# VHH binders against Kynurenine formamidase (BNA7): the designs that were tried, part 2

Target 1, 268 residues: Kynurenine formamidase (BNA7), of Scheffersomyces stipitis (a3ggu3)
Amino acid sequence: MSEKIVFYGKEQLQRIRIFNYSESNDKTLIVLHGGGWRDPRNSYNDFEDMANYILEEKKATNINIIGIDYRLSPFIKHPVHLIDVLTAFRYILENYKTGQLSIVGHSVGATLLLEILNYVEIIQTGLEQLETSEPSIEELQTLFDFISKNLTFKTMYFLDGIYDVRALLEEYPSYDFFVKSAFVSTVAIEEASQLSWKQHNEAFKIAVDKYEILHSLEDELLSLNQPKLFAKYLQDRKIECSFRTGNWGEHEQVYRSQAVSEHVLQNM

## First folded at step 1 (VHH)

Design a6 (framework vhh_8k46_1)
Fold by ESMFold2-Fast, scan of step 1:
Structure a6 (fold): chain B 268 residues (1-268), chain A 121 residues (1-121)
Amino acid sequence: as target 1 above (268 residues)
Amino acid sequence: AVQLQASGGGFVQPGGSLRLSCAASGFTFSNYAMGWFRQAPGKEREFVSAISGRGGSTYYADSVKGRFTISRDNSKNTVYLQMNSLRAEDTATYYCAKVPYGDYRGWFDYWGQGTQVTVSS
């Protein structure tokens, strides 16, 4: 596996890692880490075991694997994490021939996957709550135009994720220490909590062929409440999804599970 | 104010055992995960073990799995680390920490002076 790092922006965490790449490959797996919006111990390197399983153990070298890093709180606030992720996608799609994209998001990475599906509303409401004009309207419109024309996925894998921040804090009020690091107010949390929105009438902004929800029964940080709420949200929107559970390790181990890596490989 | 008092360290031969204790005060003990960390001379502080607030979940660093056991007694506001089959590389100052509920990799709020463990022949 390659250790090649490329920067999509001017800040240190605006970077991607190319685990494996060839222009001749027809499939690309993107990996998107968690860490509660803020933990610098989490990076694209969380997925080294998954990449090693796919590329070295299973010898599936015909698959590109690219990991995305993004800036962390408290240095930035929601929705800037999502803006970084979309900027990384623009960079990847402009500079690499990717073929068919699939993506694994873990924890907050899975939160960001759900946010990608409604990226326009999430970014607009988030920036209003931040009371900032960075980035400019023109910069955002350019990014949105690119994303709307170019970004689609075969499979989104939602791995032990946070899908509704409001509901998370109702279940675990003590998690407010890291949530408040990432969100400037209770209103920002409410507006980011998609599953609690009163109106879910619009189609998703991004085309996705398959939705795969995966949750470890050994996750000590997140109960089945989050993935069950998300599965219901998709059902209410008439979107079919797969919901799988297993004994795949604790919250910070699930992305190292060989069973999870095998499932990802089989379904991308 | 949060106060954590670690104790139970000492000198042991390789293969020996020690039990560390951490007495906590200044917060609602059962609401917080507790962890043990260690720092060897010239090295950064590293994670050893953690236990959830109610004791239902435990986690261990790979270097100590099968040798160390973390436990807690919420009625006594105390967390314990039972260390068996001690090795020279376990030599360090051991610190207990209040960690966010269930998040052994998250920010830790407080450290005491710690308790020194020395494993030598």
Scores: ipSAE 0.000, ipTM 0.124, lowest interface PAE 16.1, mean pLDDT 86

Design a7 (framework vhh_8k46_1)
Fold by ESMFold2-Fast, scan of step 1:
Structure a7 (fold): chain B 268 residues (1-268), chain A 125 residues (1-125)
Amino acid sequence: as target 1 above (268 residues)
Amino acid sequence: AVQLQASGGGFVQPGGSLRLSCAASGRTFSDYAMGWFRQAPGKEREFVSAISWSGDSTYYADSVKGRFTISRDNSKNTVYLQMNSLRAEDTATYYCAADRRGYSYGYTEDEYDYWGQGTQVTVSS
């Protein structure tokens, strides 16, 4: 597999890694890492074992695999992580033939997948809390127009994710050190906590054919509370999802599980 | 979307063994968690064992733990229940069930979407 790195922006973490690519491939798997919005030890390279399993062990070289990096807190704040991810998608879709897109998000990466579904509201409310003029209204409108016309997914895989930050802090108050690094205020947290929104009957902004929630029973950082809340949120919207658990290792091992990689490969 | 056919029941003496099979037809068998339930005459249906979509996680009722083994072969769309050291109290109709979510939180029949017709197991001397 390739170590090719390409930059979608001017900053060091505004980069993607192309694990495997061919224009003749009709399927692309995107991988999106976690790390509590802030941990520089987490990157697209978290998914090296998944990519190796798919491309080297299973020889499924007919699948493109691209990993996305994004800037980290405290240097940036929500919703800038999401803006970076959408900017990466714009770059990918403008420069690569991708075929059908599927995506795996781990931990905060899964949080970002959920945010993609309602990206307009998440970004607008988040930027209001930051009281910033960057990006400009024109830049943001251009990005939103591109995303709305071009970004769809076959499958979103939500792997050991954080789906409601408010509920996370109720269960684990000690996690506030990394949450407060990423969110400027309690209001920013409430506005990003989609599962707690009283009105959620609008269609998602992004079309997704299949929703897959995966959670390791050995995850020592996140209980089943987060994926259960998310499954209920989808059920209340009358959206079908698969919710699967297994003994796939601790929080920072689940994306290395062969069983998880096999499931992703079999459902591509 | 999934049709289930349980088989392999029969008469066996205490201490004997039986292997039950549940053959699935339809789409996406490998996405489903699979469970075995049993119902003795005049009793409610009770949980026996479950296996996750991948086969990596298995669950057992305390009454069968250490005696029964659940397994699956996704290439054959089949789940199995190997029953060893059978007791008279294991006498029941055994049902296989599929949970489309792939997650069996429990152990209640309400969590399963599709059911087979059952196979009778009788343990007596």
Scores: ipSAE 0.000, ipTM 0.118, lowest interface PAE 17.7, mean pLDDT 87

Design a8 (framework vhh_8k46_1)
Fold by ESMFold2-Fast, scan of step 1:
Structure a8 (fold): chain B 268 residues (1-268), chain A 123 residues (1-123)
Amino acid sequence: as target 1 above (268 residues)
Amino acid sequence: AVQLQASGGGFVQPGGSLRLSCAASGFTFSSYAMGWFRQAPGKEREFVSAISGSGSSTYYADSVKGRFTISRDNSKNTVYLQMNSLRAEDTATYYCTTVEVYYGSGEYTYDYWGQGTQVTVSS
């Protein structure tokens, strides 16, 4: 398993880790970590056990595995985390032959996956709330054009994720300490929550063949409220999805579960 | 830790009845849909029945519709499967788990199955 690190931007956390890569491989798994937008203990290395299970234990070396890091709050605020993730995708797709893409997002990583499905409106609205001109309109348009033309997924795996930040704070008011470090205001939280559940913009549609929602019943930080809300949202819109639960460990252990890794391997 | 204890299996003749129970602990029972799956010798594990967290919606595999009834008692953290008109082909180990059935596709399953409870239908 490779420890090759590549930077897609100038900042320390604008990096990817290549766990395994070959141009001859037809499938690429992207892994996207959580950490409440802010926890420096979380990185692409959260998925080291998953990568080891797939590549070393199961010997599925015909699969590329790439992990994405992104800048953290409070240094940056929403939607800059999402901009970093999309910039990482642009870098990956420009520099690596990926074949068919699938992605696992954990916790806030799953939040970012959901945001990819309406990325243009979320980014434009979030930057307006930040009252910033960086990145420039031209830079954003170039990124959006690239993403809309080149980014598609076979399977999106949403692992123990946050899908509605407003509902999260209603259930767990004490989580405001990390949410407020990531969002500039209560208005920004509300708008991000609403836009994450809005229909995709037709001009910027991201094609996804399969939605997989996974949630550990041992998760001590997130109840089933979050994945049930998300599953119902998809059901109400006639979008097919799978929802699986299991005894897969606490919130910071679920991405190390061999059962979860096996499920991802078998369905990508 | 999450625990699911299935019980109530046994030996029964064709046409007989059994009631399975699944006692749950370690999670907020009323917040989870619950279901039953079974695995017969030499076959894949298959879905049998599910019930929503509130008990307002129930789901059944075609092979058991009209014969089996799922129910739950949230005050006792228990889900039940009443099995009537049992057939030899119902012989299997029965497992309870958390499940969700949604529009268009998909079943979700709990990965922790425990030992289950054996049901044998034979003369």
Scores: ipSAE 0.000, ipTM 0.154, lowest interface PAE 18.1, mean pLDDT 85

Design b1 (framework vhh_7ocj_1)
Fold by ESMFold2-Fast, scan of step 1:
Structure b1 (fold): chain B 268 residues (1-268), chain A 119 residues (1-119)
Amino acid sequence: as target 1 above (268 residues)
Amino acid sequence: QVQLVESGGGLVQAGGSLRLSCAASGFTFSSYAMGWYRQAPGKQRELVAAITSGGSTRYGDFVKGRFTISRGNAKNTVYLQMNSLSVEDTAVYYCAADWEYSGSYFDYWGQGTQVTVSS
C-alpha cells in the first residue's frame, strides 16, 4: 500500500491518500471517514485495514483506492465539510483516470454521502446560515458545474451512518456537544436533516447505480433507528437499496471488519 | 490533534500570587469559550472562571475579586491570574474549552496543573 499524500487545497486536511493507483485500473474505491465532524483521530487511515484486505490479502490490485480527508469543526462549520469533499472529487477527477467510482462513507462520512446526493440544496441552505463570503458565488458555481457534469457512482456504501441529525438529537440529546460544534444554529441542523424534510420529491443530483446500507449490530453509538429511517426514505423515493446488518464490531471497529471489506470488494 | 496544555502551577505561600496559562492547539481558539476548573482530593470539579469568545467573564463565588481570567487570541492562550491565595485554593487546576452552544459540558479538557498553597 502507498503512503502517497496529495493536497487538493491549501490547508493541511485538504488532502487525499492514494492507497493504490494505476491508470490501467477500471475501478476506483473512495473511502470517506467519520469522526462527528470534529475528531482529528479520524482520517482516511481509518480504512487502512479495508485497503490492506483488498490489496494485500485478496490481491485485488486492479482496484484503485483513494481516501479523502476534509477540514474539521470547530475550524469550519457545515456545509464546508461537504464543500471540501466535493473539491476533493473535482481534484481527483481532473488528475486521475478513475473508471467506475464506488465509495464507502463511515459515520459522518456516510452523512456526507447522503449530502452529496442533494449537494446544491445542502450547500446553499448551509451557507445562508454562515456570515461568510468564502467560497465566492463564482467559485461555488464553478464547483457545482463540474460536479453535475462529471460525478457519478456505481455503488455508495453507507456504513454505520448518521442520516438525519434532528432525529439523532431526539434519540441522543447528549450528542448535542459534537453536533453544535459542526452546525451554527438549530436552523442549520433542520435544513441539513434531509430525511425530516416535509417533502423531497425531486430526483437526486448525483447518479448512483446501487445503494448499500450496512450497520453493525454491535454499534454502541448508533441504534438501527438511523439506517431504518434512511431505508424508508429511499423506499419512499422508489429507490432500491440493500440493507444488511451483522456483528461487525463497535462504532470505531466496523470499518476494520473483514466481513464488511469482503462485501465491499464483492459488490464493486 | 486537539491539545490544551496548562502551565504556571506550583507551590506558593498563603497571600502569594500565581499566573496559570493554557496553550491551545488543534481548533479555532477564538470561536471557543474557555474556562478554568479546579478539583481538590475527594471533591467534585468546580468552576473557577470562564470567558466567552466575546470576552464576557464568569467567576465562582469563592474567587471573585481575587482571580482574573483573560485570553490572548493571537497566542491561542487563556490565562488565570490568581492573587491573595489561601490554603483552600490548593487543587489541580484544569483548562477547558467549550463550543458556546453546548451548554452543560466542556468539549475539551487539559491534563491539569497542581497548585499548592502552604501556610
Scores: ipSAE 0.000, ipTM 0.101, lowest interface PAE 20.4, mean pLDDT 87

Design b2 (framework vhh_7ocj_1)
Fold by ESMFold2-Fast, scan of step 1:
Structure b2 (fold): chain B 268 residues (1-268), chain A 118 residues (1-118)
Amino acid sequence: as target 1 above (268 residues)
Amino acid sequence: QVQLVESGGGLVQAGGSLRLSCAASGFTVSSNYMGWYRQAPGKQRELVAAIYSGGSTRYGDFVKGRFTISRGNAKNTVYLQMNSLSVEDTAVYYCARDLYGSGWYDYWGQGTQVTVSS
């Protein structure tokens, strides 16, 4: 397993890790970490056990595995995390033959997966709340044009994620202080809470063949409320998804579960 | 009103033990991420140990196997048991309500001094 690190931007956390890569491989698994938008202890390295299981234990070396890092709050605010992730995808797709993409997002990483599906609206409304002129309109148009033409997924795996920040704070008011670190205002939170949008009937901006929702019954930070809300949101839009639960460890252990890694491998 | 009060610091010889306490008021420790941080003279503050709402724990590499973080829900208090202390553990120890040990402090105490002599 490779420890090759490549930078897609100028800042330290604008980096990817190549766990395994060959130009001859026709499948690429992207892994996207959590950490409440802000925890510097979370990185692409959270997925070392998953990568080791796939590449060494199961010997599935015909799969590329690439992990994405992104800048963290409080140094940046939503939607800059998402802009970094999309910039990483542009870099990956411009520089690597990836074949078919699948992606695992854990916790806030899963939040970012959902944001990718409506990235234009999420980024535009987020930047309006930040009252910033960076990145420029020209830079955003270039990024959006690239993403719209080139980014599709076979399978998105949503692992113990946050899908509606407004509903999260209603259930757990004590989580307010990490959310406030990442979102500049209550309006920014509401505009990012896709499952609570009253009037939105546009199709997703990104094509995804399969939606997999996974949630550990041993997760001590998030109840089944978040994945149940998300499954209903997809069902109401007539999008097929699978929803699976299991005893896969606490919130910061679920991405190390061999059962989870096996499920990801089987559905790629 | 949220308040964190540390106690249990003091002077101890190398190889000894201390237990620090952090008494919380205005919120429940069992529903929050709690951390112990330390700052040695001339150094930046660093994370020592953290406990999540569900009870899982995380430690800095320099204290693994020697320090244990725990909480008592009845007293709404977080503890740091420090064993096999060395001179390098000398610092002011701070209790904080923090999410994921990110270094962003919603609330933190005034600190308690720990001094380890040779």
Scores: ipSAE 0.000, ipTM 0.140, lowest interface PAE 15.7, mean pLDDT 87

Design b3 (framework vhh_7ocj_1)
Fold by ESMFold2-Fast, scan of step 1:
Structure b3 (fold): chain B 268 residues (1-268), chain A 119 residues (1-119)
Amino acid sequence: as target 1 above (268 residues)
Amino acid sequence: QVQLVESGGGLVQAGGSLRLSCAASGSIFSIYAMGWYRQAPGKQRELVAAITSGGSTRYGDFVKGRFTISRGNAKNTVYLQMNSLSVEDTAVYYCTAEVRYGSWTFDYWGQGTQVTVSS
């Protein structure tokens, strides 16, 4: 596997890692890490075991694998994490032939996947709570125009994720230490908690063929409450999804599970 | 950084009981696996008891059902209830908080509290 690192922005965490790439490949797996919006120990390298399993153990070198890093709290606040992720996608799609995209998001990475589906509303409401003049309205408009024309997924894999931050804090009030570093106010949390939005009848902004929800029964940080809420949210919208559980290790081990990596590979 | 503050140690007669407490600073408690280790003079450090963030417990065989670990998330505190104490339980007891991120394990240790059991 390659250790090639490319920057999509000027800051150290505005970077991607190219685990494997060829322009002749017609499939690209994007991997998007967690870490509670804030933990510098989480990076695209969380997925080294998954990439190694796919590329070295299974010899599926006909698949591109690219990992995305993004800036972290408290230095930035929601929705800047999502803006970085979309900026990374713009960079990737402008500079690499990707073919069919699929994506795995773990923990907050899975939160960001859900936010991608409603990126316009999430970013607009988030920026209204965040008193900032950056990015400019013109920069944001060009990003949105690019994303709307170019970003689609075959499969989104949601791995041990946080899907409703308000509900997370109701279940685990003590998690406020990392949530409050990422969100400027309780209003920002409410506006980001899209599973709890009053009837949102709009179609998702991004086309996705398959939704895969995966949750380890050994996850010691997140109960089944989060993936159950998300599965119901998709069902209420008449969107088909699969919901799978297994003994795949604790929260920071699930993305290293061979069973998880095999499932991702078999459904690419 | 995580700070752990231990209390409840002291001198007790064989057959007696002690309750150790460990208060964790800040709101880090809920995501950490908490534990108690001990080190007796001239011995290696050994695990006494551990409790995951989800409440699953593990005990060293030498405590033989005499000790109980519990956590109080509202107080950010982990407890070790020590019953039927023997002279062999004499040691410095250390509170630990452990979190795993990817391949990294981060251990935070308290300063230790002395438990002395007299015959």
Scores: ipSAE 0.000, ipTM 0.114, lowest interface PAE 18.8, mean pLDDT 86

Design b4 (framework vhh_7ocj_1)
Fold by ESMFold2-Fast, scan of step 1:
Structure b4 (fold): chain B 268 residues (1-268), chain A 118 residues (1-118)
Amino acid sequence: as target 1 above (268 residues)
Amino acid sequence: QVQLVESGGGLVQAGGSLRLSCAASGFTFSDYAMGWYRQAPGKQRELVAAIYSGGDTRYGDFVKGRFTISRGNAKNTVYLQMNSLSVEDTAVYYCAAEPYYSDWGDYWGQGTQVTVSS
């Protein structure tokens, strides 16, 4: 397992970690961490146990594993986290032969996976809420053009995630301290809560072959409400998904679960 | 609005027992971890016991073997059974929801006084 760090941007957290890479590999697993948009203790290194299980214990070295970091609130605001993630994908796809991509997102990382599916609307409405012209229209169009042409996934794994921020705050009002760190207003939260969107009849912007929702029954921070809302959202759109639960540890332990890592590996 | 209401405190002689109750409202009780904290005069609040939504429990070192936390999801109530009480257990006892999200919990009750006499 590698500690190679590469920067896709000029800021310290605009970086990826290459856990394992070879041009001869035809599969790449991307890992995307959580941390409530703000927690510097969360990074691509959250997935070290998953990478170790796949690469060292199971010896599946024919799989590339790349972790993405992104800038954190309060220094940036939604939707800049998503813009960083898409910028990282552009960098990865321009510089590495990846074969078929699959991705695991944990907590807010899973939120970002869902936002990737509707990235154009999420970014445009989010930037309007920030009342900013940065990035420029030209820069944003170039990114969107690249993403629409080049980014597809075999499997998205949604691990103990937040899928509707408005519903999260209704269930857990005390979580507003980290949500308000990331979102500039209640309107910004509403605009980002895509499971609650009116008139969302358009197909997803990104092609995904398989949707896997995974939620630990031992998660002390998130009940089954979030993954159930998300599963219903996909069902209403006639998108097949699997929904699995298990005793995989507390919220900050689920990404270290051997059972979770084995499930991801078996579906690669 | 989340509300936690403690009851069952009082005066007891050393070696005695008390049972504290905390009635919860305003949230889906079965989904929340619940805990009991205490604060003695001049000291910080400390975790006494906690129970996860799945039923697993955690105890502070000074109460293991003497105290038992339990929950009744049908009644939206968490309980603390306190046995073999000592003068050192004298404190205000607080019910808290989601003690694992922060060191002190997200929601607090008003507290109930427990006084253990020698």
Scores: ipSAE 0.000, ipTM 0.112, lowest interface PAE 18.3, mean pLDDT 87

Design b5 (framework vhh_7ocj_1)
Fold by ESMFold2-Fast, scan of step 1:
Structure b5 (fold): chain B 268 residues (1-268), chain A 121 residues (1-121)
Amino acid sequence: as target 1 above (268 residues)
Amino acid sequence: QVQLVESGGGLVQAGGSLRLSCAASGRTFSSYAMGWYRQAPGKQRELVAAITSGGSTRYGDFVKGRFTISRGNAKNTVYLQMNSLSVEDTAVYYCAVKYSSGWYEPDFDYWGQGTQVTVSS
């Protein structure tokens, strides 16, 4: 596996890691880490075991694997995490031949996958709550135009994720300390809670062929409430998804599970 | 073992200047953000300034244009240049590193001891 690091922006966490790349490959797996918007111990390297399983143990070197890092709270606030992720996608698509894209998001990484599906409204409402003029309207419109024309996925894998922050805080009020580091107000949380929006008025902005929800039964930080809410949200919109559970380890071990890595590989 | 050592506090007249410094040891901090917080008696601790590993800066509205945060080349030292000080800037100033071992853990594990800044009229 490669340790090649490339920067898509000027800040240290505006970087990607190229685990494996060849322009001859027609499939690319993107990996997007969690960490409660704020934990500097989480990075694209969370997925080293998944990449090792795919590339070294199973010898599937015909798959590109790229990991995305993004800036962290409290020094930045929602929706800047999402803007970083979309900026990383613009960089990747401008500089690498990727073929068909699939993506695994873990924890908050899975939250960011859901936000990608309605990125325009999430970013616009988030920036209004921040009362900021950065990025400029022109910069943001250029990014949106690029994403709308170029970004599609075969499969999104949602791994032990947070899909409704309002519901998370109702279930676990003690989690407010890390949520408050990422969101400036309760209004910002409510405007970002996509599953709570009026059902019939929502349309996804990004084409995705397959939705895969995966949740470890051994996750000590997140109950089945989050993935069940998300599965219901997709069902109510007549969007087919698979919902799988297993004994795949604690919250910070599920992305190291060989069973999870095998499932991802078999569906590439 | 992480240690943050602060220096540069003291007494100054309104309109004067002070420069605070904070040296971090016990590990490499080049990939972490560092910042300055302050707390006046009976008030909540508030962010004064922060600097990322890439050099991007953030300031509290109450210090805009007056304070400047900067980082040493080794990225283990952070500085706060405080100009045009007012009585309202009187507080204990804390150096902090944003370091969380998990998203379920409390904010900031690493704080300096604090250094007193007193601004007289």
Scores: ipSAE 0.000, ipTM 0.170, lowest interface PAE 12.9, mean pLDDT 86

Design b6 (framework vhh_7ocj_1)
Fold by ESMFold2-Fast, scan of step 1:
Structure b6 (fold): chain B 268 residues (1-268), chain A 121 residues (1-121)
Amino acid sequence: as target 1 above (268 residues)
Amino acid sequence: QVQLVESGGGLVQAGGSLRLSCAASGFTFSSYAMGWYRQAPGKQRELVAAITSGGSTRYGDFVKGRFTISRGNAKNTVYLQMNSLSVEDTAVYYCATYVEVYSGTYEFDYWGQGTQVTVSS
């Protein structure tokens, strides 16, 4: 398993880790960490146990595995996390032959997966709330054009995720300390909370063949409310999804579960 | 670590009653749906009763009117009151937690070890 780090931008957290790569491989698994938009203890290295299980224990070296890091709050605000993630995808797709892409997002990483599906609306409304001129309109349009033409997924795995920030704060008001670190206002939270949108009848901007929702019954930070709301949201959009639960450890252990890693390996 | 621990099983005469308890730990009990299943030798596991986080209940046809499921969120416990027991109720009874994926669709990934209920004639 490689420790190779590559930077897709000028800032320290604008980096990816290449756990395993070969041009001859037809499948690439991307891993996207959580940490409440702000926790520097979370990184692509959260997925070291998953990568080790796939590459070293199961010897599935015919799979590329790449982890994405992104800048953290409070130093940046939503939707800049998503802009970093899309910039990382542009870098990866311009520099690596990936074959079929699948992706695992954990916690806020799973939030970012959902945001990728409606990235144009999320980024445009988020940047309006920030009242910033960076990135430039031209830079943003170039990124959107690239993503629109080149980014598709076979499977998105949503692991113990936050899918609706407004509903999260209704259930856990004490979580406002990290949410407010990432979102500039209650309006920004409401505009980012896709599952709470009264009407959203446009198709997703990104093609995904398979949606898999995974949630640990041992998660002490997030109840089944979040994945149930998300499953219903997909059902309302006529999108079939798989929803699985298991005894896979606490919130910061679920991405280290061998059962979860085996499921990902068997279904990508 | 999630634990579901069943208790209250035992030997009882036909027409008698038993109350099963399932003590839950390691998760936010009040947010999860709970169920009781049973398995007799040579048979598949079958639903006995289920209760949602909001308190709505569902029963298997063979136990309607005889069994009652309830929950005590303050004690992280789900109960099964079994009345008018018959020899056909003899089985290992399992506590489980589940998620409702779509209306009426449930998936179970965690089960307790079970408690034996034996009804003699």
Scores: ipSAE 0.000, ipTM 0.163, lowest interface PAE 18.7, mean pLDDT 87

